# Designs tried in a protein design chat: VH-VL binders against a2bn08. Part 35

Target 1, 238 residues: a2bn08
Amino acid sequence: MAEARLQRLLRVYVLDTSALTDTRLRSLLGSGSLDEAVRRFAELIASVRIAYGVEVYMPPTVYEEARRFLLSNGVTVQSFEALAAWITIKPPTRHEIRIPASIVRDYVEEVRARLARGLRVAEEHVRRAFEAGGLYAAETASREARREKLGAIIRGLRERYREATRHGMLDSVEDLDAVLLALEVRGVLVSNDEGVRRFAEALGVISIDPPKFISVLQGLLRHSKTGGVAREEAHSTS
Short names: E, the ipSAE of ESMFold2; O, the ipSAE of OpenDDE; V2, 0.75 times the mean of E and O plus 0.25 times the DockQ between their complexes.

## First folded at step 9 (VH-VL; framework fv_emapalumab)

Design q5 (at its last look DockQ between E and O 0.70; V2 from the best seeds 0.00; counts 0 for: pae E 3.8 > 2)
Fold by ESMFold2, look of step 9:
Structure q5 (fold): chain C 238 residues (1-238), chain A 121 residues (1-121), chain B 111 residues (1-111)
Amino acid sequence: as target 1 above (238 residues)
Amino acid sequence: EVQLLESGGGLVQPGGSLRLSCAASGFTFSDYAMSWVRQAPGKGLEWVSAIKGSGGYKYYADSVKGRFTISRDNSKNTLYLQMNSLRAEDTAVYYCARHSEGVRDYYFDYWGQGTLVTVSS
Amino acid sequence: NFMLTQPHSVSESPGKTVTISCTRSSGDIADNYVQWYQQRPGSSPTTVIYEDNQRPSGVPDRFSGSIDSSSNSASLTISGLKTEDEADYYCQSYDYSDLVVFGGGTKLTVL
């Protein structure tokens, strides 16, 4: 199945949400707005689908996450629907997918490290609050000043806790679904999230970042036939 | 007794390649993350790369990304460092280091004796 | 990225106390554990402090570690200094991007 594997590597991609939301995509697609970038992305995907049979997949969970993000950031419904028309929405067949126990063990160790990092952040912020209590005691500061200082410490705790527990880790079911779908269809995962890509690559899934994905697709179109591409595109749009 | 034994060092020309090995014994190798740490002659310690127990999770210092590849063979209790496109500044003693039990972040509790890599014309 | 800055050298007489500093350039020193390693000439490093202030088995209690959040630094303190303590000492920490950093090293000379 070497020929079948090579054909999938050339033809099959799975997107996570970052593949649509990577901030570098606007410049790479020559666009001044996210809406324009989405439209150009749609045209790129359509063109390679028609010219080379390139298939682009997305799990429903990723689709819904990406839709919410793009529409709330100025992408029109028309632009999003133009993109979605060329993407195959398919859930991973989770009950049939197998993951080596050693990979799961390493993932559990990653989670444990993140929990320990979060606890250290919490302990440091308890120390900061205790020390601030001496500076902002009722006899030396107003109630408003004490509330503002406490609020700042709590906001700092929440931000640092999130960074400590989530940075560089596969931490969502949407990202997991993208990895599982890529494993199932033997496709290339497109993601800018190093934690997601690291998990995928541990399972033997090839991954590339969104700029590389764009570069690959544009490279394919540079080599396509001129008259044939126009005829194929016209028939696909009718 | 935990033991780490590096090998594969030697003299190599700039642009060349070399593969280092670290033979591990006295512990369940696949349970532990491992690192390579190097030290240029007369200089300080510099972390190079790390790998988790599965062999799939890999981490690199910026100075070696794209040139070095860490790997492991858990059936042979061996850690590897493939070094490509070597430069004079890669000249160092390369240490194999074991991460502490569990998921403790980057506490290196056991070190090998090191193997010398010399990159010169 | 961040750096850990140590003094290049320190010296003191036997029986006295020496402190080696390790200042973190960005991020909070208290959020990520600091380790301290000792390296004697011609030898591989060994751990003298892990997790800020813990001693591995076999390390004398005259070695201690501490964190100072106000200066964003860690310290290694060696009391009752002995001639065998003459070595290079490195602090080490990490960040949430899994970047591992050693300090530049401090040569301890026992007079």
Scores: ipSAE 0.378, ipTM 0.719, lowest interface PAE 3.8, mean pLDDT 87
Fold by OpenDDE, look of step 9:
Structure q5 (fold): chain C 238 residues (1-238), chain A 121 residues (1-121), chain B 111 residues (1-111)
Amino acid sequence: as target 1 above (238 residues)
Amino acid sequence: EVQLLESGGGLVQPGGSLRLSCAASGFTFSDYAMSWVRQAPGKGLEWVSAIKGSGGYKYYADSVKGRFTISRDNSKNTLYLQMNSLRAEDTAVYYCARHSEGVRDYYFDYWGQGTLVTVSS
Amino acid sequence: NFMLTQPHSVSESPGKTVTISCTRSSGDIADNYVQWYQQRPGSSPTTVIYEDNQRPSGVPDRFSGSIDSSSNSASLTISGLKTEDEADYYCQSYDYSDLVVFGGGTKLTVL
């Protein structure tokens, strides 16, 4: 059981959305476009599947999110389908998966802290708006100037609020599904989100970032080529 | 009374390993996040690592990531820091510190006396 | 990542008021709470201010904290300075990933 588990850890991977949307994928796969990167990624996964039996999983929720993102960013349907062909879409069995209450508690604390930060961001922007109102009074500033200033404050609020409340934590059900699936299949989670990876770790799920994942897969293929040559040379000398 | 007592410090060669311990008493250990903070001789405070009460959530400074591992045994009320691949720049007094249960944010409300780690050839 | 910058040293006479600044290099100082720690020679740090301006039990009301968004800085103010206040003072905050950041520390000398 332990050996089988170890083998699975090396050969079973679960991708979250960030695994497919990582901006470094282009450079890692030597591609000039996201579309080409996706195609190369498909080829890579296909190759390691065939050669080593590597399994790559994705929850349906992640799949849909990734699909939407990739297609909206210039990836062709053909390229995406080529990738999807080598990925097993599987939902986690949510009703059977147990999460320790202590982890839930820690997560609740994290959420609370983030909500508090969000509130502070909001308060600060109210203050800024109030002060700006004095400077951009109707008597002294044009309607356009006032509108622009208000718009800037609102944009700032949205950006900072999002950063304060969502950065560095598990903040989507898609990512949760990825972690749960990884737990269920005893696989390695591939994610570039530190919050997701931290949650995964809390559950005992091993995680790696997309660059490491690509490196591992490429490494496997390099090893197979060298081993095959050595075997052919050994057979030719006998 | 809350008490934190660090141990495990000593002299180690570069590339060596050391494991620090922090024995906690006077409170429900598992309810509190804990951190390691170090201070090089004559220098300021540097946060090293943190771990939440469950033991599952771990945080690391970039300077120690991949080399240090924080852990805890709640049954023993003990915090640990496994330090591998030690470097001269890791020389410091290492403090364990308790995170507050504050409603809004966390601060270090209790500190140990520290244990000295010296990395030298 | 951000840094918190403090003056290396400050000095003042007993009975006077001293202010120690802590400037955040990136992000907004108000995004995360700022804490202040006192460290006397040969001792462990102790909290004197938490959550920008709150005092722990046992900390005199001579100690106060404030935030200034315009300068992106926090300040520790000590009024009615006493000889016992001579120590190193560190500000501390968090980044968005809950990583802890300390300032470089300020040595306060009571003249």
Scores: ipSAE 0.668, ipTM 0.863, lowest interface PAE 0.9, mean pLDDT 92
ESMFold2 (binder alone), look of step 9: mean pLDDT 91; pTM 0.934

Design q6 (at its last look DockQ between E and O 0.66; V2 from the best seeds 0.00; counts 0 for: pae E 5.6 > 2)
Fold by ESMFold2, look of step 9:
Structure q6 (fold): chain C 238 residues (1-238), chain A 123 residues (1-123), chain B 111 residues (1-111)
Amino acid sequence: as target 1 above (238 residues)
Amino acid sequence: EVQLLESGGGLVQPGGSLRLSCAASGFTFSDYAMSWVRQAPGKGLEWVSAIKGSGGYKYYADSVKGRFTISRDNSKNTLYLQMNSLRAEDTAVYYCAREYSTEGYRDYYFDYWGQGTLVTVSS
Amino acid sequence: NFMLTQPHSVSESPGKTVTISCTRSSGDIADNYVQWYQQRPGSSPTTVIYEDNQRPSGVPDRFSGSIDSSSNSASLTISGLKTEDEADYYCQSYDYSDLVVFGGGTKLTVL
């Protein structure tokens, strides 16, 4: 029973969108284009599925998000469909999945903290705008200069607000679906997002990043190739 | 009256392991995030790890990630730190600290500290 | 990653005022709350200031905290110095990657 559980932990994976959109995929798969990288990824997944029964899942929400991203970035429909053919697309059974109330409480506390941090960022940028208004009053600066300064302050506010409120937190339903599916199928979540992985780990889901996932699959195929088929030999005769 | 009592420190060889405990009383333990903070002899304070009330969310300093494991047993009001692959630079007094919590907001403020337990990593 | 830099030591006479600085190396000091802890020899730390400028119950009003955005620093000010204020003082803050950082500490001597 321990061996069966360990075997599932090694051979069942759930992908979030980052597993297909990670910018390191081209390099890791030795590809000059994203389309080529997707084709090689499809071959890799197909090979380990056939050789070792490795199962790869994704939710429909992740499928649609990944499809839109890849097609808009030069991946052909043929290449994407080749990849999708070897991935089991399955929605999490949301109405049957149970999450401990204490984990939901902890998540709500994270949201509250981040909202408070965002408010502090907003207050600081209101202060900056007020101070800049004194320096850029009509009697001291052009209308164009005042508008450019305000634009810079607003861009800074948006940037710092995103950093304060969203860095390291699960913040999309697509990512949630990937976590829920991994919980349901007792698989390893593949994600490069720290917040998504932290939430998954809190629920007892093991996670790895996409480079590690590629490395594991490539390692499995090297073992298969070193396990050698009986060789056909050419003999010189005379 | 809030009390935090650390134990489990001692002398250990490099590469060895220790488990620290922190017994908590005087408050509803499961409602509070807890941290470990250490202080090397003659040096300043260094944050090590934190754990939220449920025990599900865990946080680690880079210097200990992969070697230390924080945990808690809410039925025993006890916080733990499992320290593996110990190094000389892990030598310190280890403090158990409670994170202040108002309405669930966290700002990493430690309002109560234990007495500390000494860990010495030496051959 | 960021650091909080404090002077190694400060000294002042009883009844006078001292200010201990805490300068943040990266990120904005005003974006993340600063706490101040007092540690007497042989004792555990205790809080004297939290959330930049708030005093816990039982901390005298001669302790105050402030933030200076122009120098990217926080300050602990102790007025009416008493000999019992002689201790090490640490500032502490964080960033949004769950990194918690303490300053190097300042030894306050009351002559």
Scores: ipSAE 0.208, ipTM 0.681, lowest interface PAE 5.6, mean pLDDT 86
Fold by OpenDDE, look of step 9:
Structure q6 (fold): chain C 238 residues (1-238), chain A 123 residues (1-123), chain B 111 residues (1-111)
Amino acid sequence: as target 1 above (238 residues)
Amino acid sequence: EVQLLESGGGLVQPGGSLRLSCAASGFTFSDYAMSWVRQAPGKGLEWVSAIKGSGGYKYYADSVKGRFTISRDNSKNTLYLQMNSLRAEDTAVYYCAREYSTEGYRDYYFDYWGQGTLVTVSS
Amino acid sequence: NFMLTQPHSVSESPGKTVTISCTRSSGDIADNYVQWYQQRPGSSPTTVIYEDNQRPSGVPDRFSGSIDSSSNSASLTISGLKTEDEADYYCQSYDYSDLVVFGGGTKLTVL
């Protein structure tokens, strides 16, 4: 049972959005456009599916997000469809999946921490705004200068707030779906998000980053070619 | 009184493995996140790993990712650090430390430290 | 990721005031709380400042922490320096990934 489980883990993968948007994939799949990378990725998945029965899953939510992202970034519909053809789109059965309360507790703690950080970021920007108020008062600064300064403060607030509150944690339902699906199908989660992977680990889901995933798939194909040649040579000598 | 006592340190060859333990007492162990912090001889403090109270969430420094595993047994009030593929640069005194935060703010600080256990990785 | 940079060493005579700086390389020093730890020779670290400027019970009021956003640094100030204050001091903070970052440490020598 343990061996069978391990074998399954090596054959079943679930992709989150980051698995398809990881910039390193371009280099791993060949030098080229994102479109080309997607096509090569499709071919790779197809090859391992055919040769080894590898299954690649994606939740519908991740699929839609990935689709939107890829198409908006120069990937053709044809290339995307080529990839999608080899990915099983499956929603996790959310109502049947149980999450231990301890994990929920830990997650709540994470959320709380991020919220606190966000507040601190906001406080800092309020301070900055307050300090700037003297220098950029209506009496001392042009309207344009004031606008620019305010804009800069707001942009800074938004960026830092987002980073403070979202970085390093499970922050999307899409990613949650990916983790849940991986749990359900007893697959390996492919993600480059440490927060997602941490959550997955907490649930007992094994995760790998996209480069490792590609390496594993490529490795599988290399071994199949060498085994076939050895069998052909063995048959020719008999 | 809060007490943390590390054990399991020793001499190990490069590539070897070692498991550290930290026995905690004097507080509700499961309510606190715990960390391992190490200090190479004559060097500064380096955070190694952390684990939340329930044991589900684990954090690692990049320097030990894939090699070290933090865990805890709340029933035994014990923190663990499984160290695999040890390197010379892993030589250090390893401290277990309790993480504490004031209510409402989750930037933790280490309010209690153990005495440390020495890990020496050498051929 | 960021680094916290501390001076390698500081020295001062008893009764005087010393300040140890801790500069964050990226991000804002105010984004995360800064803590300070004291480590005497042959001993484990102990917290002297947490949450930028809070003192644990038992830490004398001679110890104080501050944050300077303009220099993106935190400071530990020790007034009325005593011989027992001779130690290594480490600043510590968190990044947004909840990873702990320590400064390189500062050796304080009481002359």
Scores: ipSAE 0.371, ipTM 0.776, lowest interface PAE 1.8, mean pLDDT 90
ESMFold2 (binder alone), look of step 9: mean pLDDT 93; pTM 0.950

Design q7 (at its last look DockQ between E and O 0.91; V2 from the best seeds 0.00; counts 0 for: pae E 4.8 > 2)
Fold by OpenDDE, look of step 9:
Structure q7 (fold): chain C 238 residues (1-238), chain A 120 residues (1-120), chain B 111 residues (1-111)
Amino acid sequence: as target 1 above (238 residues)
Amino acid sequence: EVQLLESGGGLVQPGGSLRLSCAASGFTFSDYAMSWVRQAPGKGLEWVSAIKGSGGYKYYADSVKGRFTISRDNSKNTLYLQMNSLRAEDTAVYYCARDYRSLDYYFDYWGQGTLVTVSS
Amino acid sequence: NFMLTQPHSVSESPGKTVTISCTRSSGDIADNYVQWYQQRPGSSPTTVIYEDNQRPSGVPDRFSGSIDSSSNSASLTISGLKTEDEADYYCQSYDYSDLVVFGGGTKLTVL
């Protein structure tokens, strides 16, 4: 059982959305476009599946999110379908998966902390707005200048608030599904989100980032080529 | 009374490994995040790693990522730091510290520290 | 990543007031809480200020913390300076990636 588990860890992967949207994918796959990168990725997955029986999974929620993202960013339907053909879409069995209460507690604390961070960001921006109001008084500043300044403050608030409250934590059901699926299939989670990976780790799920994933797959293929040549040479000399 | 007692420090060669322990008492250990903070001789404080109460959430400084592993055994009220691939720059007194509010990073209690010396 | 910069040393006579600054290099000092720790020679750090301006039990009211967003800095102020206040003082904060950062420390000498 332990050996089988180890083997699965090396051969079963679950992708979250970040695995497909990582900006480094283009460079990793030697492509000039996202579309080409996706096609190359499909080929890579196909190759390792055929050669080594590698299984790549994705929850339906992740699939839809990734699809939306990729298609909206210039990936053709054909390229996307080529990739999808080699990915097993499977929902986690949520009603059967148990999460330790201690992990839930830690997660609640994490949420609380981030909500507090968000509040501080908001308070700071209220202060900024208040001060700006003094500097950009109606008597001294044009309506346009005031509008621009307020707009800048609001944009800053949104950006910083989002960063404060969402950065470094599991904040989507899609990502949760990916972690749960990885847990269920005893696979390796592929994610570039540290929050997701921490949650995965808390549940005993091994995770790697997309570059490492690509490297691992490429490495497998390199090994197969060298092993095949060695076997052919051994047969020719006998 | 809250007490934190570090142990496991000593002399180790570069590339070697060492495991530190921190024994906690006087509070519900599992309810608190814990951190390791180190101080090189004559230098300032440097945060090393943190772990939440459950032991599942772990955080590392970039300087120790991939080399150090933080863990805890709540049944033993003990915090651990496994240090691998040790370097001379890892020489320091290592403190365990309790985080007051689950990674708000207010270290309200500190141990006395244990000295780790990495030298050839 | 950010750094917290402190003066290397400050000195003042007993009974006087001293202020130690802690400047954040990037991000807003107000984004995350700042703590201050006192470390006497041969001893472990102890908290003198937490959450920008709160004092732990047992810390004299001579110690106070403040935040100045305009200078992106925190300050520890010690009034009525006593000989026993001679120590190293460290500010500490963190970023949204949950990386904890300490200042370089300030040696306070009571003259």
Scores: ipSAE 0.590, ipTM 0.842, lowest interface PAE 1.0, mean pLDDT 92
Fold by ESMFold2, look of step 9:
Structure q7 (fold): chain C 238 residues (1-238), chain A 120 residues (1-120), chain B 111 residues (1-111)
Amino acid sequence: as target 1 above (238 residues)
Amino acid sequence: EVQLLESGGGLVQPGGSLRLSCAASGFTFSDYAMSWVRQAPGKGLEWVSAIKGSGGYKYYADSVKGRFTISRDNSKNTLYLQMNSLRAEDTAVYYCARDYRSLDYYFDYWGQGTLVTVSS
Amino acid sequence: NFMLTQPHSVSESPGKTVTISCTRSSGDIADNYVQWYQQRPGSSPTTVIYEDNQRPSGVPDRFSGSIDSSSNSASLTISGLKTEDEADYYCQSYDYSDLVVFGGGTKLTVL
């Protein structure tokens, strides 16, 4: 009865790229390779579509991003196409979708805060480079030591800047398309990106992470094999 | 001029629920992010949850995620904290606090606090 | 996840200077702003320093804040110590995952 209510409430899902690239998928699907995990994922999606009419959507922008990632990481074209065959590729109707101005205002404030954080990171790394110049002057350190220290500072700047400005927020058009499609089709967004999920939830879109998504689908199949038959028999005899 | 007044604290049994309110005045409430911060008796301050001006963006400490829900009603200038599945460790004075610049987590104004006691 | 470590207590005579430290366990102290709050017994916290070294209006200039990147710490310095400065003091910061952390608190005794 709980699974039947879930079927009625949550029959439409939208995947972002992270739903296909989550590093936990191999373990969750009991697979030794990413290619095998993708094939098992395809079988899972096909099974719930057949048994419950569960629909899985993906924007074209996410589709292309996911394809590039998976093929570059050892997934065969055959396995990817087997997965894609069960996913509806649909662009959001961007020009007709409305977002509350207050949500956009909050997003602008977040962007401003992250730009300020990025500046703070840059200033700190300029300071570190200046200090390192005193310790690694040509008279006291080898050319190789100076080059390696500078490289380390630059790598640190890039890492910290990315974390300060991008971590935990929606900053790509692919992620936005997934959210907009989920809003349009009234579907559940599947993502492991907390910033993407937070933005979606601010718009009233329900979101779950990929492990939970797999768990839900597997649970539906267990119920379909047992509970569906029992319920059909009970109803038909009344 | 800025005023924050918490209410809704009290004695509740473990596993119970309680809803805290914070009435805001003296500023444009919808322009500011708000937080709940708690302090167990004789202990330090612990951040609990935050919400942005629209009420759409919400943040939670791991210790309360899944049990507490922050919300706001900008038409009533009121911040809320719905606390479910309460535990003894949730016993504390709960403060509402205003965030000076949103996402800086500098709390420039604090309420007087409301006591929540979770005891069997 | 990170912690902010403060001394449990400090004490000093009226008119003297006290410094309260706040050490960050991971990440750089200079990357995220540090705030300092004062809390008298039975009262709500009030801000004495924000954004590392800024004083809110009404906070006397004998309160100052600083950052030391080499020790990965922040400091609150109170000069010209007065009896009314006796309170608990908390440092506070955050990270880019919106984790907000307070230090454990320092009880300042003015003897």
Scores: ipSAE 0.263, ipTM 0.704, lowest interface PAE 4.8, mean pLDDT 87
ESMFold2 (binder alone), look of step 9: mean pLDDT 93; pTM 0.948

